# Designs tried in a protein design chat: VHH binders against Outer membrane protein assembly factor BamC (bamC). Part 14

Target 1, 338 residues: Outer membrane protein assembly factor BamC (bamC), of Kangiella koreensis (c7rcp6)
Amino acid sequence: CSWFSAKDGTEDIDDRYMKSQQDLELQVPPNVKQIEVQDRYRVPEGVIITNRNAKGKALSLDPPQLLLVGGDGVREDSEQSHPTVWVRHQDTPFMNYVSRFMMQKNIPVISSTEKQISSDWISDEDEDIFSQYIGSYNLDGQRHKVTLEIIGQNANEVAVQARNTQSQRLVDDKWVTMNTSKTVASQFLNAFLGFYDTERTKEARERILEEGTINVSLGTNSQGQIALIAERDLIAIWEHLPSVLEDLNLSVSDRDQSAGIYYFNVKEPETGFWAWLWGNDETNAKVDMEPGDYQIHLAATTYGVSMTFKDEEGNLLDSNLVTKIYPEFAASFKSRGK
Short names: E, the ipSAE of ESMFold2; O, the ipSAE of OpenDDE; V2, 0.75 times the mean of E and O plus 0.25 times the DockQ between their complexes.

## First folded at step 4 (VHH)

Design qa3 (from q5 with S57Y K101E Y104W; framework vhh_6qgx_2)
Fold by ESMFold2-Fast, scan of step 4:
Parts: structure tokens; C-alpha cells; sequence
Structure qa3 (fold): chain B 338 residues (1-338), chain A 124 residues (1-124)
């Protein structure tokens, strides 16, 4: 917990992960949540397969068991003869995730239905990336056929079962049948569960970015200069920024999409006895800036999109000014220009 | 309004080629997996080929592997099926379909949007 906690040369996976995250935080601007856009087709990292509990401890495989059980939303069904888990799932067809898993791992498929997918031979000779994450699976000239099947469903959960249906070993250039293994089935199921968790987490983040509010924080751009950081992709911020500027009573004068620049004008406040008496706040700029022409430079970052403010000559605005206008911009983005 | 408009069907002799195209409009094409299904006379719809939303992954039913190629064009919002070495068994009405989630499905009922179909007849 402490910044100075002694390791004594012992460092488990959770400690390493926390230290790695802390080091990454040194690169993250203040008050910025890290939005990491991961490719949907990226192979899940090996550590994800174990899906460790709070202290990074995996469960036993002897007798054959899942490497890890009891994660949030996953429970083992020990009454079944084959490895089976109940997974918290709603909204979309569960088999979509099974299909994605097979495709991403380049696992050859013989048959696919709404409730079952059956693989063809998974072999080390095919340079199948799947074997890299299952340990000894497909090593030493072995090949296996496996299935994933939905064997039950209720309003909140889906029961998925893995079976190793056939296994062979290479002996003197011939494939010889060997006994199927619950361990092989469990390793395959664990690989799927790690994939499923990663995909659901990614989708939840994508939905928040698409459907939720656009969160804006104070931070820095890639050059270390003060900027507003928006938790969306560059295209979304580019398309939404005109509405934000209009909501703040700022006039867009030009835009350069290739360079990522919006040009805008802050109008002089309306003055006069009657304007003063009744106010003219509906047309005056809602941001405390000197009248004149300004630029917003957009750039994609690991944390979202940086919005760097500059004057008409292209000089960076003072950090005190950027800090002062931040709340109005953040409020407008959070309401999505409403 | 969502539309999938298919073209390119027709009559060809065995061993010939056809290119089917499907033009998509009214939804964010780049977020959808696209697939081709076919229905032969007297049979249910069967899966033919699919392409992921990114175009990075393709999947084919065994009977068309090596003969058919699925592709997509993000700039034109189209998905295409190049059909080579056609066989009489390929005779069917071909449908394009779209599914949100960026992944293919073999089951027709789970697809969000469907084209009207284009007829392909392969003569002996």
C-alpha cells in the first residue's frame, strides 16, 4: 500500500502490475483517466488467462480444475462431468464471444450453431497462437479437438461447457489416438474466459465513450504543454467540438481537419445601459477570455484527445487562463453541447 | 433508414465466376460485421462467408473455401463476394447481412439487417 513498502526481493504479479501502473501514471496528466484503445483483434496477454484474484494466486490443476475460479461474474458448475462455468451475461448472444475467440486465435472450426462450436484439429505444426497461452497444450506433436457449448441459460447467466472430444499424438510420423483430458478442456475454457473478460471490459469502455458523457480534464499534450484532455477518439471530438463552441457562444471562423485545428473568435461583450440593466448573457461568451481570435489544436494521445489553446499568432495560451476556462469547456463537453 | 442493396447475381455456367456486391446505407457500416448467406431451393438459409468490421478477419464455409473471397470497402460502404469456380451446388439466392458487435455469426436470426437477396443460377 505504502510508497516505501519493502519488497525483500519477493514480487508477485499484482505488485509488479501496480508498480507498472504507478510508473505509467507519471506520464498521465493530472485528473486524467487513462483511456487505452486496444485493438479488438489483439491477442489477450498471458496474465489475463489466469484472471487472478486480489493476491494473484491461481487455483490448483490437480485434480483437473480451472486455473482460476470465483472471479466476478463467473462460477464453476462442479455437478457436470465436463468443465463448466456459469458466466454473468445479458443483452447480446453469448456465442458471439465464442465465435470471436475462435477467429482471433485462428482455431479451425468444423461446425458452428447458436449453442455449440466444434473445432477441427488444433496442432502445433500450424503455428497456432492459441497454444502459446495454454502452456503445454499442442506441444510435443499433440493435437486436440474441442467444443464449447451452451448447456444452460437464465435471465442473468449462461452455462458454458468445454469438452476435449478427440486427442492424438504424433509417433513416427503417424497420428495415434490418445485419451482425451479434462485438463485440456479446462485450459481451453480458461483461455476463452480470459478472452471473454477482456472483450466485455473493452465493450463497456467503448459504450461509455459512445453513449455516456464526454469527460474533460486538465492535463498536458505530447509536448508537455498544458491542454484539456477529452476521453474520446479524435474523430468524435472533431465532430462534437463545433457544438461545444456554439454552446459557449464562441464563433467558429475556420477549421483545418488535416492539421487538427479549430479557429474561433471571442466577441466583445455587448455594452450599454439597457444591455447592462437586463443583461445580455445569452449572446456573450460564457468563457472568461479577452476578445480576439484563438486556435484549438487537437491531437490523439494514449489518454484520449489533447486540446491545446493558442492565440491568433499560434502562441500557447497562459496556463492560468487555460485553467480558468477549463470548467466551462468541461461542463459543455459533459452535457455533449446540451 | 437502413438499407442493404445487393447486385451482381445472374446465370453462369459451371466453372464460371460472378461478383456479388452489397451497398449499405443508414447505419455506421464500419461498426458492423458483414456476412453472405444463401438459400438453395427447398432448404434453409446457410452461412457462406463473413468479414469482421475491421476487415482483418474472414471466415468461409468449407464448401466455398479457396473459391470465394469476401471483401469490404469502407470508403464506398460496400461488401463484395467474388465467386470463382462456380458449381451447380452453388445455385441459391444470396443475401448480405449486417451484425453489430464486429463479429460473424453462423445463425441467421441474430443478424440485425438483411438485403432482399440476389439470385445465382449455375448451369451444368
Amino acid sequence: as target 1 above (338 residues)
Amino acid sequence: QVQLVESGGGLVQAGGSLRLSCAASGFTFSRYAMAWFRRAPGKEREFVAAISYSGGYTFYTDSVKGRFTISRDHAKNTVSLQMNSLRPEDTAVYYCAAHYEGYWLSTPSEYDYWGQGTRVTVSA
Scores: ipSAE 0.000, ipTM 0.180, lowest interface PAE 14.8, mean pLDDT 72

Design qa4 (from q5 with G56R S57T H99D K101E; framework vhh_6qgx_2; at its last look DockQ between E and O 0.01; V2 from the best seeds 0.00; counts 0 for: pae O 14.8 > 2, placed apart)
Fold by OpenDDE, look of step 5:
Structure qa4 (fold): chain B 338 residues (1-338), chain A 124 residues (1-124)
Amino acid sequence: as target 1 above (338 residues)
Amino acid sequence: QVQLVESGGGLVQAGGSLRLSCAASGFTFSRYAMAWFRRAPGKEREFVAAISYSGRTTFYTDSVKGRFTISRDHAKNTVSLQMNSLRPEDTAVYYCAADYEGYYLSTPSEYDYWGQGTRVTVSA
C-alpha cells in the first residue's frame, strides 16, 4: 500500500487520475496478499448513475432531492424546507469541516461564521468544484451561491442545512437572475457530506495509527443487548474492523456502511476438532465460533461504538458466545494491525 | 531550501494600516494554501487568515473580518495581508505559513512551512 501520504492521506483526487495514463502495473510485492477489498460500495440502488450519454430520459426536472449520503450518522431532516441533514458529530467544531471543504474545493467564500458559510459564485468554469459533484445538472452557463448553515444541534448531532441563495444564467454574455434550486442545494450538501465522510474516515485512520490500540469491553448496546464496546468513534471502528476480522481469520463477506453492518464468515476448521483452538493453522478462525455467516452491527453509543453480533438470519448471538469471543476481539483491537 | 520571509511589519497607530508580505521560495508555491498566524505577547499562536492555493477561497478569524485581506501573487510567489483599521489588540508577531494540503485553516501543526515572523505593533 504505497501510502503516498499526502500528509493527510487525501490523494489529490486531481482530475489527473482521469488523465493518468496506465503507468506500469505496480508490481505488488509477492508477499503482499492483495486483500481484494471488493469495495463494492454498492451505490445505493437508488443512485441511477445516469450515464451522461443516456439519450432520452428527460431528467425529471424534479430530481428526487435524494440526499445521497444517508447512513453512518447522517439522517435527513425531511421537515425542513431546505435540504437538511443531521450529522453525528463530536469534539471538533463542525464548521471546520465546512471550511475545509470550501478550501479544498476552491470554493470562494463571501462570509463565514461559526454557524454559517456562504459561497460566492460557483460556476462551471470552476472545473474542480461543482462539475464533479453536481453530476446530473449541467451548470453550463450558470452560476450559483450556496450557504451551509448549522440550524440545530444536540449533544451528538448537528443539523446542517444547504441553501441555494442566488442563481444566475448567462444570456447573451450577461448574467441574468434565475430561480434558485433546492436541487443545487442538495447536490452541494451531498458533495460536502461526501467530503465530510472522507475526512472523518481519514482522521479516524490516522488516530488508529497514532494511538495504536483500541480498548474493547463487554457491554450493552442502546437496546440493552450484549455487545462489545469499542472506545473509539464509529468511523474508526468501521475502518479498523476489517483488519480485526482478518487478524482473527474471519473473512469479511460484505459490508453495509449505511447500516453499520459487517458480514463475515467463519471458515470451517480444517481437519481436527481442536484445530481451530490450538492448531497452528493460520487459516482457522481464531475465535470459538461455529462455522457460518455472521453479522456485526456497529452503532455509536455514549461510551463508544457498540458491536452487536448476529447470526446469518439477523438474530442476536447468545450472550455466552459473545462473552467467549470477547477476549480475542479485544486483543485484536489492541494489537497494532500489521 | 524552503523559505518564507515576512516583511512589512512595524509600528503603527491605532486606526492605521499595514501591508504584510511573505515571499516564498524553495517549494511549488502554487500548490500550497497560505496563511497568516499571529502571536501576541503572552498568548498562543492564533490563526488570522488563509487563502487557498488558487487564491479563490479566503478565511479570516472573526476579529479581523472586514479589516484584513489576504491575497496572493503567483507570479511573485508572495502572500500578502492587508491590515486596515488596526487595533492595539492586533499587536503581535505575524507569521506566514504554507500548507500543502490546501484546506487546513487554523491548525498550526498542519502547516508545512513557516516564516520567522514580522512584528506588528499597534499603539493606542
Scores: ipSAE 0.224, ipTM 0.680, lowest interface PAE 2.4, mean pLDDT 79
Fold by ESMFold2, look of step 7:
Structure qa4 (fold): chain B 338 residues (1-338), chain A 124 residues (1-124)
Amino acid sequence: as target 1 above (338 residues)
Amino acid sequence: QVQLVESGGGLVQAGGSLRLSCAASGFTFSRYAMAWFRRAPGKEREFVAAISYSGRTTFYTDSVKGRFTISRDHAKNTVSLQMNSLRPEDTAVYYCAADYEGYYLSTPSEYDYWGQGTRVTVSA
């Protein structure tokens, strides 16, 4: 990343070299760009207040206000000895969200079960963003272990509890046991609740994107080149395309959302004993394409989105190949948008 | 060009060990969570193990806990899967995958980059 930033804004004399570096820069998600796009589009009604900025430390939540404000579906259980909330939940196993949270926040895990996940030591020694959710003061010279556990469940709700299970402070280069903290547990629980609300919001939007049938036809893009045409918004097609490629046993190798390009790979067909054992349809690409790397260029059109196929060098695929692969792509898109 | 290249697959007796390796290039390795998936004959691709971008957080599917260990090496841009106490049910093609900052653990369609796979066969 620092090597990449040194290239930004520099007047490039070597056009061929800069094109290679531009492709690399476009393919690598920039931290600033991805954060900016997410922040600009993340103002849904009823969100949890964990994403307020620090205009005087408004982002920090004090222990007496354990529950984040965010519409229906989250309520505190004040009868528990540890911070506990009931969360509206259906469908997906709830612990999947806890696992995703631990992974996304880079929280070290020492144990996990179907009902609980326990962290290893969390401290301010590592440079990560987690300290912004717990507060730097609570981590300065301290380390903590925290557990998130399902302690109750009914048809539409899950009770999730946070416990600070071990705490130590650094005294004369030695870690000394200290009392555990409901404040640390509450801040950890609030961080999880913010994550959970964000994930549920994304899933609700994804269901909306999937509601309509996605019909794909053969046609031409705005430059007159053969393309697949869908009557849906660009973002809907962009979000569905990785699943479509996976359905066809094609691997996404890279993507550039600002340019509207997906890169994918067609692997060598398997032959011999392994094809006999595992079947060609289950392993091999479901489209008749030469092995290699390819590109799909998405562009908005008057009627929707065009998808133009190109080879590794960026040359347009011929129309008989696109016509040959079209039925499999169309069928996969249709299965996605009920 | 982004590439994930798996290696280390092969034939091994039940109870044996293999170490898979995945070499990454063409992207900022340190910003991506890495995962291994596998596809057994006649089955869908299933999650095996994942490791966060810093290496601090790991997850395993239940059937491999205690037997498999995922690790990563930022100096070599590699992720590895040490597979011990192998069973015939571990026979599959193993795939390396990358996901930006680890937002999705077990859903294959949410991973940004995939390798071509390496075969592992465990004989009775």
Scores: ipSAE 0.082, ipTM 0.606, lowest interface PAE 5.8, mean pLDDT 74
Fold by ESMFold2-Fast, scan of step 4:
Order: structure tokens, then sequence, then C-alpha cells
Structure qa4 (fold): chain B 338 residues (1-338), chain A 124 residues (1-124)
């Protein structure tokens, strides 16, 4: 995962940040679906742009709203007049992430409450906040004030709204009021969402590395079907599962984070000379399952995360089989937690 | 080697003012966000204020907003906390702290360097 391509002048930036492809890869764990800025609007080829400002740049039209939508855990609230998204969030105060974002981006703050943070003027020096600005690529001669506010909350989600509250442009050495822009608000919201996703991913990785034993028990999912219940949050189980499957000599063939599904393969046991030479444990599955393709469906519950096993067709595995393979899965998860 | 040295604490009457200073040495001060924390008698360490590496962004805990001002001077490698309209509940040991990542604000465990503290007593 990478936010920007290399360019001629990029190496003049701090070598520590630019030299490490590994550092960028480690910012986002490989098994978490990432929220990306979506270019949801394309200008048709052959369009003649006749609306230009005095500087020869395209007139700043209010383009279609561009939000980080389509990523796991973020959805647009189209009922609102200002850019608004519902973000899947639990456990910690959401505004902590907004405050951290403002601090990291060196954005001046004039007020901060438990539900709202308001910026002071953002000018040319903060142009990186508006990197997806399609009408203009910098804040040349402009300054804006923006707010991020929690406008709603439920057990699993927080609604965050961005507003461009004041805008001015420089005319003959004087700041003159100009119309606020939903584009400015949308790009600011997108910048925050990118920070939020990166920070949550980092926290999940740190939690995986530092937390104690992951306990797994036999139980039922929300539909009353047999499942393994892991006593951790969904992100942690999602991140640990590939290592667990690898430990059990099971190959991950696909994943669908939006649906919470891991697809894996149980290979045919090695026979003959090679099995004799290295032993069956070296390459064969450590769980007693028939060769073939299987699914694990993850869902958050009050007691942790349910892992429901299904065959290639999507049919539930027999409860006796799930009970039989449980000890090996439980042992592998226990060793992954600490 | 690396040092953060606080000064300016003391005894003051309610409604009075004090200016705390923190002198940094042994690291590249201008790359770090700086913060003030305090610990009142019998309580846990509490966030007071933070300032970004450039000085453009500041945050304050609600109880000190409008009364305290954090600032920094890169030429002198100092961060200061101007405390006005002091109240008895501001009585605490005040600590200066440095944060390389620059955004951890009220999370003490994420800070890289800490001063030894300076005592502030506000009498009724």
Amino acid sequence: as target 1 above (338 residues)
Amino acid sequence: QVQLVESGGGLVQAGGSLRLSCAASGFTFSRYAMAWFRRAPGKEREFVAAISYSGRTTFYTDSVKGRFTISRDHAKNTVSLQMNSLRPEDTAVYYCAADYEGYYLSTPSEYDYWGQGTRVTVSA
C-alpha cells in the first residue's frame, strides 16, 4: 500500500521517510481492507472548459461529492446537505482521532469540544490536505476554515460531518470573503478518513503484537449455528487468522473483508517417498478435514468474534467436524496472542 | 544527555499567575511536539496542553482553556506554559514531555522524554 508514486523531487524530502518501501508496507497490515480516496467522477474526454479564473486556471466549480466510500466500515450519509459519513467505530472516544489528525497535519485549532473541532485559517502551507482537489491543486491566494463534528452515534457507528465555515481570497493585498465550498469540506473529510484508517490499522497491529493469549471456545453464532468464539475484537482476529491457517498448513486462497470471509484450501496429503522422508507433519494439514475448499465466516458478537465454518458450496460444516478440529485451532490462536 | 528541565513553579494565591518554562537539550527540539502534564496529590497524571513541532497547533484540556497558553521558542529550545487566573484545583506537579511522532496529545505512554517536574501550589 502506497499513497504516492515516486517523483523527481521526492528524494529531497527526509531520507528516512522516502528510502523505505518496507516502512510504507508496514504502515498498513496486509490483511486489512483499506479505505482509499475514491475518484468517483471522471470528466468526459473532449469536454471544453470555458469557465476559467483570472489566473487561467479552471473555474472552481463544485464537483460531485468525493468521499472515501466503498471501503470497509465507511458509508456516505446522502441525507445531509454537508459531506457526512458513518464510520464503524467502537471502544474509544472518536474525537481523539480528530484531535490527533489536526495535530499531525499541523492545522491551527481555534476551538475543540467533545463533539466538534474548528480550524483557524488553512492556507497555501496546508495544500497537502487538499491533494484530491480536482478544481485547483493548491490554496494559492485562498484561505479556509473547516470543522469536523460528530452529528450522530449508535452502538456501532459514528456520523462525522465536515463543513467549510469561512473562505476568503486575497485581492489587492486584502482578504475578501468568498463562497464556501463543499469540495473543500469533502477533501478535508477524506484527508481525515485516510488518517483514521491508518491509525486504526496501526493500533490493531500493535494490539496483536502486545496483547496476551487469544482464547477460543466452542459456541454458537448469532443465528444459533455452531462456531468457534474468539475472545478478541474483529480486527485482531482478521489479522491473526492467516498466521493461524499457515500454522495448521492450510492455504488462504481468497478473502472478502466486507463480508468477513476467509477462503482456504486443505491440500491432498503427500504420500510415498516424500512423506516418508520429511514426515506428514511437515506439509500436511494439521486438522482432520477432507481435501477441498472451505470458508470461515467472521462476525462480531457480544462475546467476541464468531468463526463459522462452511464448505465450498457455502453449506455449514457438521457440528461433529467443527468440534473435532476445534482443539488445533484453539491451540494455534493461543500461541498467536502472546 | 537528553534533558528536559522545568522551572517557574512555586506558591501563588488563587487568581494569580505563573509562567512555567521547560529547557530542552540533547535532541533536535524542533522535530518534536511538546506537552505539559500535571499530577495532583493522590491522582493520576493528567494532560494539560500540547503544541505541535512548528507551534501552529495547540490543544488544551477543558479546565484550562482560556486561562493557560502554551508556546515554544526554537532559538532557545524552550516550551513555556503561561498560567493565568490560577485556581486551587490547579495545584499539582507539572511535567514537560516530548513526542517525536507529534500527535499523541493526552497519551503519556507514547511520549519519548520527560522532565522531573516542577511543583505548583495555589492557595485559597
Scores: ipSAE 0.675, ipTM 0.900, lowest interface PAE 1.2, mean pLDDT 77
ESMFold2, look of step 5: ipSAE 0.012; ipTM 0.514
ESMFold2 (binder alone), look of step 5: mean pLDDT 87; pTM 0.892
ESMFold2 (binder alone), look of step 7: mean pLDDT 86; pTM 0.887
OpenDDE, look of step 7: ipSAE 0.000; ipTM 0.230

Design qa5 (from q5 with H99S K101D G102T Y104W L105G; framework vhh_6qgx_2)
Fold by ESMFold2-Fast, scan of step 4:
Structure qa5 (fold): chain B 338 residues (1-338), chain A 124 residues (1-124)
Amino acid sequence: as target 1 above (338 residues)
Amino acid sequence: QVQLVESGGGLVQAGGSLRLSCAASGFTFSRYAMAWFRRAPGKEREFVAAISYSGGSTFYTDSVKGRFTISRDHAKNTVSLQMNSLRPEDTAVYYCAASYDTYWGSTPSEYDYWGQGTRVTVSA
């Protein structure tokens, strides 16, 4: 059906089956975290691709750079003598991601096996490569050889270790040997982790997009209240909604998966000095809503999913406001479904 | 609503076999990794086995490797656990769980949806 309405073809007396389905909730075990603020499609917040040496730190005098981890799915292995992390990974050979990383960054490879890849010289004169994994300014110039190796795995994780195997610096137009550094190894591993996280996020998004365009219309939920109606299954809309909210510059503040509720915030528009300093137009909400806290309640219907908007107290938003914001939500869903 | 319904539990003697099934509805089954967890009396949920969204990769906890086999059928929206050479320590309530496949793991917190469970009792 190309048209959709939550109440079409049903009445309270005749649709007891619909009522029972809407009241049905999957039980979550007591050992499982119930509420998370972060969107599962986002890169782990604890993994940052950065140039920490921009402040002119001397690499040889710094403590080894800490691995930029702390997000879901990546944990440091402090028992190892070289930078090592355990990465959540199950679906494909892990080394495929290492190979893609080396290729996309134009990192020369001198050997590759099922569990180890070794680079040839990577010069710190190449800013496209260096800014991600070395990031240090040095008048003498440097070049390094690094390896990434799988040193362990279990049912759900792969342990990957980075080593800086050789280092040289340029002195009087000649390469001379210098000490290898755990900092170089850590920066290289961090660059790979950022790449890996981005690739996995992209793959997850592409799987969602393969399901086709998400069409959203204005209609009513099963209770006859105004709602946006998406012609997809409940889980697809649940998974897409965080990205839609981000596109509209709306901040997800909480979610209740068992109840089918997303909580979000509309921020005050920035004005004056701070708007000038930090570019407020990039962060202002793209929908015409009063600043404050809001809820979106998702419920399955015969032809798709109803999205019912409520204020912070759980009261329905008026139909005029829902009608006003509908075009922007519909446009965002349409672009996300393809 | 999302629903996972387990079936196939029961009583069996040590050394016997049992097949558990989980019927999934309310979501795009082919996009989700599926797993089996179990909880013995007085214990927390533990990972048993998982299968990727495509069915191309399977993962097992060490204590069941070679005895249990996980499989899925996209046409029927089901995931199954074939349990062979059962031991008394396999006695537990077995739960079917679903995770968007990039987030599958061995801890319960990695899973988005859970069934109500089916009881397996293995007598000595």
Scores: ipSAE 0.000, ipTM 0.123, lowest interface PAE 17.5, mean pLDDT 72

Design qa6 (framework vhh_7qbe_3)
Fold by ESMFold2-Fast, scan of step 4:
Structure qa6 (fold): chain B 338 residues (1-338), chain A 121 residues (1-121)
Amino acid sequence: as target 1 above (338 residues)
Amino acid sequence: QLQLVESGGGLVQAGGSLRLSCTASGFTFRMGWFRQGPGKEREFVASISYSGGSTFYADSVKGRFTISRDNAKNTLYLQMNSLKSEDTAVYYCAAHYEGYYLSTPSEYDYWGKGTRVTVSS
């Protein structure tokens, strides 16, 4: 949705650059402060069948419960009979994250209310939720129904509880009921907590990028002349432009706020003895422009701010030149918007 | 499964206004509006990020349409002002539940059934 025609390839460059930067920022490292809190071992009420064929085979006890507690804002509620955590949350309805988890992990939902969501049968064939968090447990030939429920809430926290409501195993090509497991419930809760932490981290980073970012594209001004288009208000662009020019090693020589003009100079690149004496690559312009004096004319439009480049005499710069320097200006504006 | 339901379409005189709504059955990360006029292909209208901090508009609607959302209600809005006969179309709500994108129709995973807007003169 650039004001410039896509046929010249400029919009493709903008799109590829923007998406690449967003993809990089959305891949946030996991929180390394994550603490594993293990409930003191007690004899579980549920038992696990150790062999696929149930005829004459021994049963084993569930292992100790283990809940993953995030570094800041997740704590176990050990007073509950089912796996339960209190999660720091205050932005939006908590159930929206539960619904997204079910949807993204392709978990079939049989019922949903404002405070509870219940799955239909989940098996190893549908999604590898359980093995991600226990690893040593093979749930092959089993299927489970699970429920996540909000059991408490205050201004800063939500208590979410997981229950394994039904379980079955495959015996002689028939599904046979088996005991439910708190281990299955804990794994399901841990899978959700991992999803929740990842989503919250991505959203926080995306908000910093999106709300603070000054997006600049190639387009045209009100006279139909080539310009850089910033999707911010005139005051913001006026305020940030000196820092952008400085970042690009361009010297601001004057400015006329009433006319909306910045005057800047591109210095001769220094070589030999004088480059050694006065500076070198670190002080040379970062844009490929001929040395001389230039102007940037700012105008508020219905859609944002147009920045039109002109030479010392007030003549428009060649469209090929404006297209060439655009990426450096766009990158500098993006970094200033935070 | 995510369901999107559009509402607010109808008949309006040129120069008038309409507000479209789209209610999602669950969480949505990114959302947008598309439209399809008589004998035309489906085209992009506007999109909005989850935070609302990033919006994109088709050149044909910039300055006239405003996209917004209320995450607490799982609802997306399109405020349409200064309507023209060229805005006559079926308007579709679209959602994506992962990733970042600008304005490509093929990147949207979920679609509503559409709401019809007719602008007369």
Scores: ipSAE 0.000, ipTM 0.217, lowest interface PAE 13.7, mean pLDDT 71

Design qb2 (from q5 with R31S Y103W S106R; framework vhh_6qgx_2)
Fold by ESMFold2-Fast, scan of step 4:
Structure qb2 (fold): chain B 338 residues (1-338), chain A 124 residues (1-124)
Amino acid sequence: as target 1 above (338 residues)
Amino acid sequence: QVQLVESGGGLVQAGGSLRLSCAASGFTFSSYAMAWFRRAPGKEREFVAAISYSGGSTFYTDSVKGRFTISRDHAKNTVSLQMNSLRPEDTAVYYCAAHYKGWYLRTPSEYDYWGQGTRVTVSA
């Protein structure tokens, strides 16, 4: 992004620094590395959109049902005439997931546009698509055509609507037209949502694996001062540092992206009997450092990224101290690449 | 270097047959779904046929279903389109296209790689 440059300004222009800058620029893709695999990217249990007409006759939209759904990953749009859900989505063209679903389930596609995909006949043999939800739903001897359409979109969500456009049943080896069903549309939409959840989870896991392990070693920065050397690009280290600090129970107090500096605080350790029983293990810093404010200065090098530790005044930390805290930082970074 | 090179086009009489071939290089062919599109003079690119990355699924536009057959050969990194019972309406430049992740799509903008095209003229 915009912050990758020689912005530190403290390093001399030499072959190592220039080579490191070039290598980092060539290897950094415009890939989103933030992993959120919480409920908002999964289909909430209890989201059932079958029998929409019956829901409209009953109490309709019930507040307790919204709470049970969790309301953040997938939510029903009960105002629509056809089964419709709003799905949390921001990263890529949503229709790519719809098209992949159709291909994986071997569903023939009649038409596909940026906002709509229409199927050819789907056999009752596709039990994965037409599984039972509410009551007994049996497709023996039937076939259906369905569509999925994006009917709305905002910065964080996509509204997807399903329609059953044609239905037939098999009578004496001939297909005979029958009435379409909102149950069929709901089942199809639910099948897609299950696929979407599985794919998003798989892709999030694959992104973590693709990043690889972040190896950190003791070394020196371009000035010859002791530093931790991370074997990743500058952008990746900048993005992972907050999580590393949090793992070590260190509070990020500020950051200066232009200068490549993270500011963090080491809290006073809890003391006494109650701290020993209730809070000692969870809140105390996992590194043996004096309480106070510290800085981490990041700079690109030939061998990765140097992380130089300084105190509140900007003075280098003693090499013995940096060596002492290195194992905990290295362990935290190693887990970040998995 | 990624390349898709079409061949086999030409002039044929109505009712005749042609076999188009597309040779792929520079990418992992077996990981891509392959498709044929066509563009008649003055018109937009139109979907014709597609085949999944495994070759287990094939898809056709209604106007060619039963007349055209798409196939692929992983050993030769080729995809072929056998065109039978050709009609004047089939006159167009035919393009080979590749899409990663094994998806079948009718939308041209979603495809990753395109060939230069081969011309097919069917005389009335």
Scores: ipSAE 0.000, ipTM 0.147, lowest interface PAE 17.7, mean pLDDT 71

Design qb3 (from q5 with R31S S57T Y103F S106K; framework vhh_6qgx_2)
Fold by ESMFold2-Fast, scan of step 4:
Structure qb3 (fold): chain B 338 residues (1-338), chain A 124 residues (1-124)
Amino acid sequence: as target 1 above (338 residues)
Amino acid sequence: QVQLVESGGGLVQAGGSLRLSCAASGFTFSSYAMAWFRRAPGKEREFVAAISYSGGTTFYTDSVKGRFTISRDHAKNTVSLQMNSLRPEDTAVYYCAAHYKGFYLKTPSEYDYWGQGTRVTVSA
């Protein structure tokens, strides 16, 4: 049989994606087989009680501490027996952030589903891993398994809960089960919340850069004449154009909003002794244009605005000149937002 | 136009090695986690390996752990899979996949872009 088919293409890939959408349940990480019912295993109580204190500190003696980034994004759910927070989240799969956290922080993973991800042993032997993921808490001779789980969701919020599922300490060169700690769970949840806040802030900043930037390309207006095409509505371009012209050291001399025209002046470059002494390139036009008066004619298009350049008499500027000045106009507009 | 183009597949004897490469274009490569999936004849796509968008974290399925190594080159916009100690059960079509800012679930539906695949045949 041919392993390659005529149906193997973009539409075929989309079809496979849609058909496998419901397969998210019961996902298992690449280095883990299905775990037997050992996750809840504990040694006899006497061993746990007598060995609660590790050389250094005992986790069970420290109070839980959760990260709060104001009351507007994260809130604690005090009704739960395990550390739980409600995080403002909508429009994207929340588990994407949990998975990125585990992956980016190189936390060993034992199992993953669409609502739960569980670590393998996190050990103090890798000081960077343990102290980084569990905060600055020192856990000499200890190792822990932790889990993050979505326990609830509404239109605006996701409830995420952390559990310390297994803990062990090193006794006479052997790992011995010890009591799990809410402190370990809380610090792990705090590490995730800090990561989540950083990622969402970075994404919001990137979205503002993408949506807030005014992209300008070289093209043609509705009459087929050379023009700069700005990917925004007419009102936004009209409001931003004076700042763009000012950035390029071009003086706005007049405007006609009903006709969609900006009139601007290219100044004579300063010359002579004072230009040499104090510098004059700072005030000179940043675009290579002859001194004089010019016009920019704006017209709305289906997906943006055409900006057509004309001289004082209303004649089109040469296409070579428009092409030459395009990069500086595009750069200036790119730094503008809606 | 977004494209992922795999190369390096072929026929190899058991115990041999192959290096698969995936060339990415049309998107901001450095913002995407990259993964390799495979599909044996008559079976669905399964996860093989993944690498984070930073390149700092890698994941492998148990059956290839210690034998396969995933890596990426941001300057060349490529992700590679070095396959050592190949076994007949590694015979499959291997696919390169991209996911925005990382997600390592085994589920193909989590990935934004896919290559057309490259065939690997391991003889007993």
Scores: ipSAE 0.000, ipTM 0.174, lowest interface PAE 15.4, mean pLDDT 72

